# VHH binders against BTB/POZ domain-containing protein 2 (btb2), part 1

Every score and structure here is a prediction.

Target 1, 284 residues: BTB/POZ domain-containing protein 2 (btb2), of Schizosaccharomyces pombe (o74778)
Amino acid sequence: MSMNSSTEISQEPSIMKPVSSISSFVFNAGFLQGTFSDTTLIIKGETYHLHALFLGRSPVLLQKLIENNPKGDVHYTIEVETEDPYVTKESCLFVLSTLYCDSPRIPAEVNVCSVLAVSDLLGLDTLAFEASSLIEKSIRPETMESVIRFLDPNFEGLERLKMGMYPRFTSGLFNKAIQVMYNTLVSNWNTEYARLLCNLPFEVIKDLLESDKLTVGASSMARYKLANEIVKMRASFRKQNHIEGKGDESVVLAFDEGSRGIQLVHIAPGAESRRKIWKATSVR
Below, numbering starts at 1 at the first letter of every chain, in headers, positions and changes, except where a header shows other numbers; antibody chains are not in Kabat numbers.
F, E and O are the ipSAE of ESMFold2-Fast, ESMFold2 and OpenDDE, as the mean of both directions, binder to target and target to binder. V2 is 0.75 times the mean of E and O plus 0.25 times the DockQ between their complexes.
[cut] marks letters that were taken out.
The coordinates of atoms that the task and the answers printed are left out; those that the model quotes come from them. Centres of patches stay.

## First folded at step 1 (VHH)

Design a01 (framework vhh_8k46_1)
Fold by ESMFold2-Fast, scan of step 1:
Structure a01 (fold): chain B 284 residues (1-284), chain A 122 residues (1-122)
Amino acid sequence: as target 1 above (284 residues)
Amino acid sequence: AVQLQASGGGFVQPGGSLRLSCAASGRTFSSYAMGWFRQAPGKEREFVSAISWSGGSTYYADSVKGRFTISRDNSKNTVYLQMNSLRAEDTATYYCAADRYSTYYPSEYDYWGQGTQVTVSS
């Protein structure tokens, strides 16, 4: 019936929509001055005096307001527990302040990785995706170590790097980082990049150096020379820092159909003699 | 299984040339990378040269680079080592080997030829 198409019109009463000047008032009087604070929020032992109405814009905080004050108490006390080292007082202050704004922007002065961590903690998807986008655009040789450490702070391995610590928002950042790593490996390394290569798990170094996306020289021996240099650097780093490995890292020539020219292997003490593994020399 | 027979060794004077051949049996030769190794009296076996299954990649020990050339003919199931500007230090028994795996480990080879003796002497 034609009557059904006419029911698209809202039956709710007309309400005036706020203008941007009201957001400025709310930020200054509410967030900065704490006028008529009705909520005590505790995050990681830090106390914030804020407003249930604005905190309710976070689905996580809204749920805690309902759960911790089920009888509608006049003053709310809620706590968010976390051991995430990226959740800092400074990042909490920034993210909480966005709840008092209509169109928040992440300034260059804030740690964007920490903004992502707090946004994830509080269920603020739009802000978390914006932070992730900014991290992706910031990936270059100079920032690569901090991004890789953010994705896998404990150097657990390739699976963690691909997902990151906040998979809903950080998945895909590793793909951008690995592309920058391929480009950096064919140029001169700085000390920070060399330290990153020493700290990466063997699995990641293996996948990086054996990849067909890494283009080095005209011959597979150029790849062998690069891989051997990295393996020697990693061995020196482990010796200097008294790090016990699961065995010696080595690079050998790969002589199989479809090979990329090299294989990175672990040689366990007593499993095989190193003399049973032949060594290639540089042809350059 | 791969059966390999190395041949072409002999006596040559310093500065001379010699070509070694390695004939393979079986229908898998074209899928294998091939390597040459040598062992001098009282020394351990060392790498000399290798060639990929397609012939598109070649590798050489520093001691032979620029003097030796490895090649293969997949239609004849044969790999060759052309040795030029031979030195007394090149005196050794030369072995060819086929790699079944993407990583070359001598202990994993199915077959090693009996070798062919190369003696460089005045």
Scores: ipSAE 0.000, ipTM 0.087, lowest interface PAE 20.8, mean pLDDT 75

Design a02 (framework vhh_8k46_1)
Fold by ESMFold2-Fast, scan of step 1:
Structure a02 (fold): chain B 284 residues (1-284), chain A 123 residues (1-123)
Amino acid sequence: as target 1 above (284 residues)
Amino acid sequence: AVQLQASGGGFVQPGGSLRLSCAASGFTFSDYAMGWFRQAPGKEREFVSAISGSGGSTYYADSVKGRFTISRDNSKNTVYLQMNSLRAEDTATYYCAKDLSYWGTRLYEYDYWGQGTQVTVSS
């Protein structure tokens, strides 16, 4: 039994000023100044002089360090290749700096979508989920187009839009965006939402305009008028931009409970198909 | 307290497949790498596979590369080992382990071990 093993004995008082905290020294001397750099990291042709010890906090960078220097040479050179346009120099600088900190916050001046892209690229799940949460909380009419474009930048369709380009982190964002649209569509469709509505897949427009969550007034004719105006805007946009569709988009009156008095349809080329649909809804 | 419950072992013919599961509790699952180890009769415990806290990095022993796949579901606090093309030499008790850190490389020591699940590959 040793009585001294659990006791803390204070030595002579220090006559020296305490050094900076580990976190302060690591960030200022390590990240900002590149002091004792042992790693050259290249992302999208941009070079960063950093430290293997701190880059190892990224599972992706740790794997590259192990693969590209298995014998532990004095200096590392590693490259991360990406074609992702959301991976920018400013976001890389911020995300890499988080590897030199304990509890980083995403600053207001940094593009949060780009932070998510870089976090995904480097396998930083906690930061990626934090970025996704901030994007969700930022969804408003004026930011909607940017969010939808981020989820589906090439307009590949509904499945891509619902999952997002980073599906592990973004799959919930589309539903949040649509909820915001339900509340504001009637007043903002031809201003804040006009370009977005022209670029969304037909299936999304159909679901949005037929939804019981969209409140357009008491009359079924109010919903028909709104849907018809949006369909006409979409048709003009396609014609102006020489975009080939899956046939004409149209809105008809319907009495199915789920359609709230209207139904959006694709009409195959030909007068016979259009005449048949309209005859079914005609009132003499 | 940290608790790891391994399951899914059994008897299988050479060339067969098994899926092991490890249910974890008592810690923030996504903050730690998880690993699978095995111990054959009369041998030391050996590393099989590891997965980082995010699932973004996986590591495999040379003897199982291309045959075994490690994965995790952080929403269910569970790590899995899919074992394909099983061989007689894969016969062992398989243990799930919690890493000391997020990274899950062979360079890090594991600080907690589950009870294990027996896998027997025989004709």
Scores: ipSAE 0.000, ipTM 0.085, lowest interface PAE 20.3, mean pLDDT 78

Design a03 (framework vhh_8k46_1)
Fold by ESMFold2-Fast, scan of step 1:
Structure a03 (fold): chain B 284 residues (1-284), chain A 123 residues (1-123)
Amino acid sequence: as target 1 above (284 residues)
Amino acid sequence: AVQLQASGGGFVQPGGSLRLSCAASGRTFSTYAMGWFRQAPGKEREFVSAITWSGGSTYYADSVKGRFTISRDNSKNTVYLQMNSLRAEDTATYYCAAGRSYLFTKSSDYDYWGQGTQVTVSS
């Protein structure tokens, strides 16, 4: 990409193809070359030389253009301030380029979480929903930690995970992530999920490990062994990193009276949250 | 773009109390996790306490838990460290830091740092 605040460019036939669509011309001459730029846009300290007419397709930028244009100005200067770490120069360039396109598509090489962040910042709902759908499709063991960090970067807990940082677009991603974990946790917990499991809220660990949707062997002892190893890993991580928790987490086996002979696994956060448990057959 | 200014240090006797403040410049203070670190002469910088951006979760080093309390006021762009039952070993320069990371106990988890405020517990 080449941007220039000057409107002076060479009007050579090789630059302007004899047969070009309006969209192709607008993208190549307008966005890529900065031809006839009338707007200086600053996002997170980075400067873009663009066009009010196309930036006005963003409701956020349109409002800023209206507010910052004294009647009769021929050049606009507008600024969008953000501390969002997902707003990057690369994602801004892509999202701003979509304002110069008729039917934009998110390419595989662009960080989709960053596209969502910039789309939200600029009020581009359709692009934000497309980005969210692509994130949902990309959820797998290798990407799980990145998705969870995107939803709750500051460990606020379960409610933040369920909402995400962009609730209009990210609500529901956590439910998909949990469904993927139900099917893949057993094979990946000590490789792909170890770090994530150390940082997930207790409520999430409890719901995940107690769920009958979690793919574990037919024996309740297999579930107990898995849960116990994960709880021990979480305790070791907290001790090693000098983090005080709400108390020691524990795994309890309980007898299911409605299904005699079947033992259920219950996860408890030490003494503070151990209130109601079925008849326990073992305590850890 | 966040600037941090720590204050509230001073001289105090063992068993005394001090409240440290860390004032942040920046409209997005509420999106950062905040931490306190300290460094005594001849020792490495060590973690003291951290608080998530909403204030919903707090973390403390074993050496200060039960004695120190971290809190924040996002409307004032300020984080506080209430230090009670101070000991001679708490003598150090205290630094506040802001970051957006999964771990809050390592210096590398923080992007912005204040200049520090000296706390001396004399016996």
Scores: ipSAE 0.000, ipTM 0.149, lowest interface PAE 17.1, mean pLDDT 77

Design a04 (framework vhh_8k46_1)
Fold by ESMFold2-Fast, scan of step 1:
Structure a04 (fold): chain B 284 residues (1-284), chain A 122 residues (1-122)
Amino acid sequence: as target 1 above (284 residues)
Amino acid sequence: AVQLQASGGGFVQPGGSLRLSCAASGFTFSSYGMGWFRQAPGKEREFVSAISSSGGYTYYADSVKGRFTISRDNSKNTVYLQMNSLRAEDTATYYCARDSGYDFWSGPFDYWGQGTQVTVSS
């Protein structure tokens, strides 16, 4: 900006600097500097020096402040216990900082999965729903494995995948992920999805590969070839990583008795993969 | 406080072996995946290996497959990297890291230990 002579006024007395906005002062002096902190909050062994007044915006922290100060002491000490690996110091700092400002925005640099975890832990539903929405919008081949690992980090299986670790906010994310996989699996199974497909439960692989929603060629042989390659990849991965299989995974051509000709690929473990060739109905 | 202490590095001849250890404290070790990374002078930090929280799944960089083995002992809060058939290009500072789940912006690891130096030289 060009110099304007009206901005270069030399006057005695000097003008006092403008008072900071409430939001700016609360965030900078309160949260960042810890000015007049009256609360020691411990989350997962990490200590935060904060203010009861602002922590009270969290229903979980408000309840703990009330319960853990029966004598009316001026300084509070409260603890939130969790074994959740997604609760990190960096995400706690961000989520706690949202209690010190209006209209917080989740920055690109922060792990949105961890923001959801901490928001759930502290009862911050609006922020948790915003984080879940951002995860849903980020689902693509390159992020698919991260979303699935977030839903089921301990490899518990299909029911965990459907609910996620934070069911109020993560229910439905798996269905969105599967919708993306229906349209992108053929192009990504041996690249972005390779490691993910090796770790998904057999039930998910079966449902995915047998689905009429999966974008594959019109030929049943194209679907058979794809399914067979994925099953072979899964078998090789288990051998290389010393994982005991629950049974042999196999792909067979199946004839639906309700229709004429080859209809679907049927995947079944062990001897069940050869259980039956479905006979075509001969009714005219 | 979260702490990861890597050890077991040293000087070794080409074709030799070393076992690195990473002792973890300050968090529930059995709930986290763990990984190993390395950085040579003047080069970017690169992924070496990772292991799931249960130990049921392991992952390896192509450059180390068949030569390195990652393992863990949840009762001792320790992750290991067995390095066999070492080459001059394996010379680097090796870091262990905690896998917090996939990090959409910075990668899947949130805490890093102090490194241990591995030098492969004749």
Scores: ipSAE 0.000, ipTM 0.135, lowest interface PAE 14.8, mean pLDDT 76

Design a05 (framework vhh_8k46_1)
Fold by ESMFold2-Fast, scan of step 1:
Structure a05 (fold): chain B 284 residues (1-284), chain A 124 residues (1-124)
Amino acid sequence: as target 1 above (284 residues)
Amino acid sequence: AVQLQASGGGFVQPGGSLRLSCAASGLTFSNYAMGWFRQAPGKEREFVSAISGSGDSTYYADSVKGRFTISRDNSKNTVYLQMNSLRAEDTATYYCAAETYYDILTGYPEYDYWGQGTQVTVSS
């Protein structure tokens, strides 16, 4: 008697695989209606009635469920503490709903930066990388200020910071922001970048304009002219808004390779531009 | 310098129509989304309509949807607001603005370039 060689031994039992209609039921009855909720989740003071089975898809929530599971308990209560301002009720609701879905997608109506923040908080790597990718694709001069505020909320400067917020997921986003900023600054400094450049600290503007990554033509004079115009714009902005600086900002020509032909300097408070002194030469 | 010149306002009776124009100079017009806003006496400034730089996408406040139509002519650096079936509550100074920044955190555009406005008065 020959053994049937077409018989496969499967690790899976002979059970019908779920279709999208089951995911719809789980989402509607489980997530939206809270039917048979066995877990109370508290994030930043907001309460969610959910299911341990689906929350276990988050490694952070799974760990909390394990830690708060004394033998015999049927209902769980777990809490996630955070001071992150990007963790909002609306984005928590969205991110938690993805645990009740197959192949979730981030809709245009949801704040993608807040989705990244909540995904980082809950250890949802795939969703965090998807959010980061969407932000990266949105980086252009018109969105740069929002991107910089998200990655560098203290305006430390992207070159000084070396990595942004949520560094596990934003390394590509951070590098793209730096690249787009340097590549588009010359064309957009007095339009899309004007407000951002006026709000950046002096040290950050100094790093940016003296950087060898910023291509401003072949001559030191081109870089000097650009830096001088930006410094004038910053001075006008401070004057209009009655902002007291750490002294007047100025640009000088530097003839060393280390400054790429220019240097930004502070003039001490109360000091004015030096008057040029010249001596009359005898008529020959 | 960027300048936005709004025009076309005036007096009209309820049910009437007006067409507002906003002529832009000092910017690459097709790169900017344009918006119309209005401010009625004693009220805060409210959004009316917006159009993308290409003209492919348009947005309307619920109060004007189906009555107002935004359009643009990039060859003339001008954005238009066609206002039909005007009501007394449409009485306001209408401002055009160029979107200079999109806040991806809040999902709201920021407008740094504004026109001086044109007055629309709807009364019987």
Scores: ipSAE 0.000, ipTM 0.163, lowest interface PAE 11.8, mean pLDDT 79

Design a06 (framework vhh_8k46_1)
Fold by ESMFold2-Fast, scan of step 1:
Structure a06 (fold): chain B 284 residues (1-284), chain A 124 residues (1-124)
Amino acid sequence: as target 1 above (284 residues)
Amino acid sequence: AVQLQASGGGFVQPGGSLRLSCAASGRTFSDYTMGWFRQAPGKEREFVSAISWSGDSTYYADSVKGRFTISRDNSKNTVYLQMNSLRAEDTATYYCAADQEYGLSWLESEYDYWGQGTQVTVSS
């Protein structure tokens, strides 16, 4: 016995043994298995068994850990309250898992809008901007309605659409959506965009149809015909759904030697029936 | 309540393939998130893969991503795990599990119902 017999090294350490990376171990044992969990996190009534060390990578969760356990008890319990319908168990699991790995990538299987919502909730700005970028790149006729609904789920109108529900991350998305609509409206107005166009605020329809950026063909009458079809479609939708807060919409042509463009006239029933909104032409 | 029965395990050579099945009895199968977990001799149980109630969303542990594919057939009340490019370290008893709550779950504690395991041995 050459050494202290109360402390025994019974197993030879293997210097040549293959070992898991720190990142792989932390993700698999820590996040996936919940090994040595020291924190109970509650989000929207769902309970997660996690680790204060990794949750501290979120500035929001770090602040809650400090505030709710300032004396450093061995187990933490923290809650994040939200009524946001885009905050789902699936998106929470993904976003929380990113705290257990380096350089996470948003998988195709997870709802990217929900990832943005949870990232915003937890103060994960880089992930939120990455989610916003993916939403922007995904905008096409087939996804347009989903993106617009994500920006304004409560039908609050143009200002909400411009900002979105998470303004720090979503404020650019509406402009990108409108750019896609400028190039794709003619081919999709009565198919992919039909329901969306019936539900968009008058101000958006007015700006879209009056825009010189709208790709509608070479004929000056092509724009007038398109605008009239869309306005008629909107009127039929309002009549079928008994929408009393909507006024009559009209399309007015302004084509003279010195004037170009179309004008949309909106006449609201009741007290606002006198309101008229026109686009100024480049000559007027 | 749901009862789960895993099957399809066996002996394979490294680089081989196996397809595991998990048959569920009960009327709520289509409402459950389903997961596969495994436990190697002398080790704790670890997550392998999960699939949402609709089948539209899936998640995989890093160790199996790109090699394993999870799928489900709600008309047959069955979830599957297709395992390709098997390695000696994939040797384990594989368990299927059901989570009643909406969304994907990677946490063992989130799963309400567990099946009897099916043994997978990858050896030369």
Scores: ipSAE 0.000, ipTM 0.103, lowest interface PAE 21.9, mean pLDDT 76

Design a07 (framework vhh_8k46_1)
Fold by ESMFold2-Fast, scan of step 1:
Structure a07 (fold): chain B 284 residues (1-284), chain A 125 residues (1-125)
Amino acid sequence: as target 1 above (284 residues)
Amino acid sequence: AVQLQASGGGFVQPGGSLRLSCAASGFTFSRYAMGWFRQAPGKEREFVSAINSGGGSTYYADSVKGRFTISRDNSKNTVYLQMNSLRAEDTATYYCAKGPSWDEFYKAFTGYDYWGQGTQVTVSS
């Protein structure tokens, strides 16, 4: 090994220079430089060198610090376990930095979905609500698939979408996304936006197309034509991407009094399929 | 003028080690995060590692975690990248970059300014 020794004493520049405020000193010397760190925090295998006093502003971290009080030793070691893919080192750095500030602002450059995930993980309700508000304001046709995937990353279905992965903060987002979908279908229907519907769960498409809020013309045939086009596009997408469905998707004219004129259904392949029954009667 | 001079690149065999250095001048080095980025021929620049102004917090790309170590010496205005267990896919021109100021370290993957020619690392038998 090559050794390069120096007898010079290393100085911490921030503590040798005047600072104009407590907040500036705490953020610069404490968070950015790690001066006088007393806590090792491990989140999802990543290590952070921080301060118990400032981490205590998180109710989750405060509880862990109290439970793991070293008593005779001055240094704390605490761990937060999570399987959440939205919890990233970048978002952890940002969210942890807010504990060293009086008035944190979520910058445009940070992934706001990841900020929400870490804020939820650490019990930072105000920051989580701010992140949710920014997500809601970002919902437009171009971001809709990303929002839907954020609410239901494993495609569990409509109930998951209504709640989201962080229900206390995300439960309103699905309703906003649906409103954007209605507006897109009515005002800007074209093949570009049709692709946004191809990878959504059947239950979402069913609720969307059968809804009284969707007005596409005066006749049931106009609604049927739109729904049939969407169902065909979804089938083509599944075939091209080798995705197995829960069954064949179809649109049927509704004959009941008070119906909106159409109903979306799943038809399972088999001997009892509607197509097979209809074919049998056609030889009459 | 702000200047960043990267050095320490060269030819090395797979499994070997190199230590890159970046000498900074023209700004208050201790007030800024520093980072390393790399660019292979025909590819976009990618993030490798970052270090905050005081050296207490570091970040690494998944492809280099456990193999590379970033460090800095504020008294010498120098940031370092120790590269161990080098692989053929580490072949690239390595650039040191001046990062965000103290109040913007959370922008560790953004807000970096590239300066100078970089240093070439070639991992080959």
Scores: ipSAE 0.000, ipTM 0.165, lowest interface PAE 15.6, mean pLDDT 76

Design a08 (framework vhh_8k46_1)
Fold by ESMFold2-Fast, scan of step 1:
Structure a08 (fold): chain B 284 residues (1-284), chain A 125 residues (1-125)
Amino acid sequence: as target 1 above (284 residues)
Amino acid sequence: AVQLQASGGGFVQPGGSLRLSCAASGFTFDDYAMGWFRQAPGKEREFVSAISWSGGRTYYADSVKGRFTISRDNSKNTVYLQMNSLRAEDTATYYCAAHPRYVSLTYRASEYGYWGQGTQVTVSS
């Protein structure tokens, strides 16, 4: 007390700000023990006894709580269905626990890809972008295959890789991965990238090896030799694993100024190259 | 390259029926949920229907529920939209789109990464 004018001093709120000791109580008693739970949340068959107050920090869960608002009973029951294999009990526990924490962070030991999957599912954009940023920063030759498999588990094609599994958050990751590949492919293709290069679709290999951003050497011959070795490795891998190709993959020297001296061709039945030969021979 | 080729549009009188088809190539079809969206001239694109990768779950916009049926044939890499009891308000370009099965089945256009060129449906007398 002792102040004689309320207009002279801006009065700070008398309510104390949250502290880590209270956050620890909320986390342990609320999240881990389910004390005074008012909400039953079911994700992928797993049941969680939680609190509407904290779940409301997720826009997806908030919408479900509003839709299932109890009129006479103050207990909520909500369900989130998903077939996503990255959504595991472990990843759900971590992501849901962040709703009970101040300034949550993703620890090094947590599966970041799984955190992104659950964050996407629950509309936790900030956490999803943080997870995506951590995946981006982890991209190295040694982790490249894992990142590419996360973006495109079935190695479907270039457009799939550009979007990734969670397009709102993963669409930028392939561009970063390809930048790392441009800088490290020449040194690592036969060691860290061998299996990845065997599994990538032809169109991805074509775009990668024909790119002016891939610095192989001063001559077209250096690029040709690299591309030819990779194409041979891919052919050997398909033969050994009884994978039928949609035609033969080959590397040729190119005439187009934009191609950096080589062109990768995929000769399908009824090939364009045969048509070009016939057109050339029929022109007087 | 990924391609989604929508077909089956045309001119029909009110109360008529049309069956739209969307043929997919360049990706593993059964790893994707499929959706239909439509856009009328001067209007925003709106959700019509979606089907899960397995065909076990479907969503419909309220405006088409009970009139339209979505289905898929994974052996033919094709998704279908059976449109019955057509109204003048159903006149639009219809687009098929795909999103990964690892994302929960959704009506949100922003989560669909692959899009077709569309097929025009005109309902008039």
Scores: ipSAE 0.000, ipTM 0.128, lowest interface PAE 14.0, mean pLDDT 80

Design a09 (framework vhh_8k46_1)
Fold by ESMFold2-Fast, scan of step 1:
Structure a09 (fold): chain B 284 residues (1-284), chain A 124 residues (1-124)
Amino acid sequence: as target 1 above (284 residues)
Amino acid sequence: AVQLQASGGGFVQPGGSLRLSCAASGRTFSSYVMGWFRQAPGKEREFVSAISGSGGITYYADSVKGRFTISRDNSKNTVYLQMNSLRAEDTATYYCAADTRGFYYLSSYSFDYWGQGTQVTVSS
């Protein structure tokens, strides 16, 4: 252990240009410039020139690197297939860049839903949970339409809404959305929010309006009036826009001892349908 | 039924700007998703931009993102497309469309009402 003073340092540090930190060098030279890239990553037809060492921080990419061991070449080529429309080039660039830095932060200008999608695709659980948390905190009447579309982009119905498209990370978001919907229905549902209510599946409207969590007053009549107005709005929207339903939507007063006091039903017009509904909600 | 009237097209030089307007008839305009599509000579009709009923959510085709801005004025039943940094490849007939059913698909199939179109020609 002796100091060799005759060996010169090959690189001169500059006090005007201080030596970059490891994280700054890795991000700038590695990610931004592609210096010494050893891996070609293809996601959804887009090509990225990156480094196995940093991609290995993703458990999904690590597994692909281990399994795809090219014989006769030191360069890796790996592919991630997806049909997810939320996986975009811009969000892939951001998420992949997080593998090249310590303590990454999701910027305000990136699409958080797309960050969640790419994070799920690449097995980056911490980033996916952070993205989900940011989505949850952003849920307001103005953003509700976007959140509902994110959870159920193909209009599959209530079960999809409850899970979302990324169930490990999105399964809690619908509960927050429902809570905001309860609060909105009390004060301002007849504004721009009316469009969302017209486009929700009948099962969701039924669950919302029949829920004991909806605080519209102590009487069944207050809940009936609110539900009846919403059902009339939905009927008007369907009539104007030639939308076919599973029958006419209606609200009836429930004669059971439940705290909700109302039921939403699909009925055909006429005395026969009214008699059938009446018998279903009353003991005679 | 909804009637859509597009206007504001014309001849402009590369790098120039144009603002397109689409006036809509109808009592529920603020509930419609509004979109802009374009069709160049000999090409298929393509998506350009869309805006939600409230104006809070906007979508853009990659080819126009950063150059075009969609907006709406629900008090005037009008949607606008501000086109900046115009290029020769932006030459097309521009159509406004309304999705009154609220499906939010970014395909021509999802838009149930269409305007007659306004011609934009970018040439030196």
Scores: ipSAE 0.000, ipTM 0.090, lowest interface PAE 21.6, mean pLDDT 76

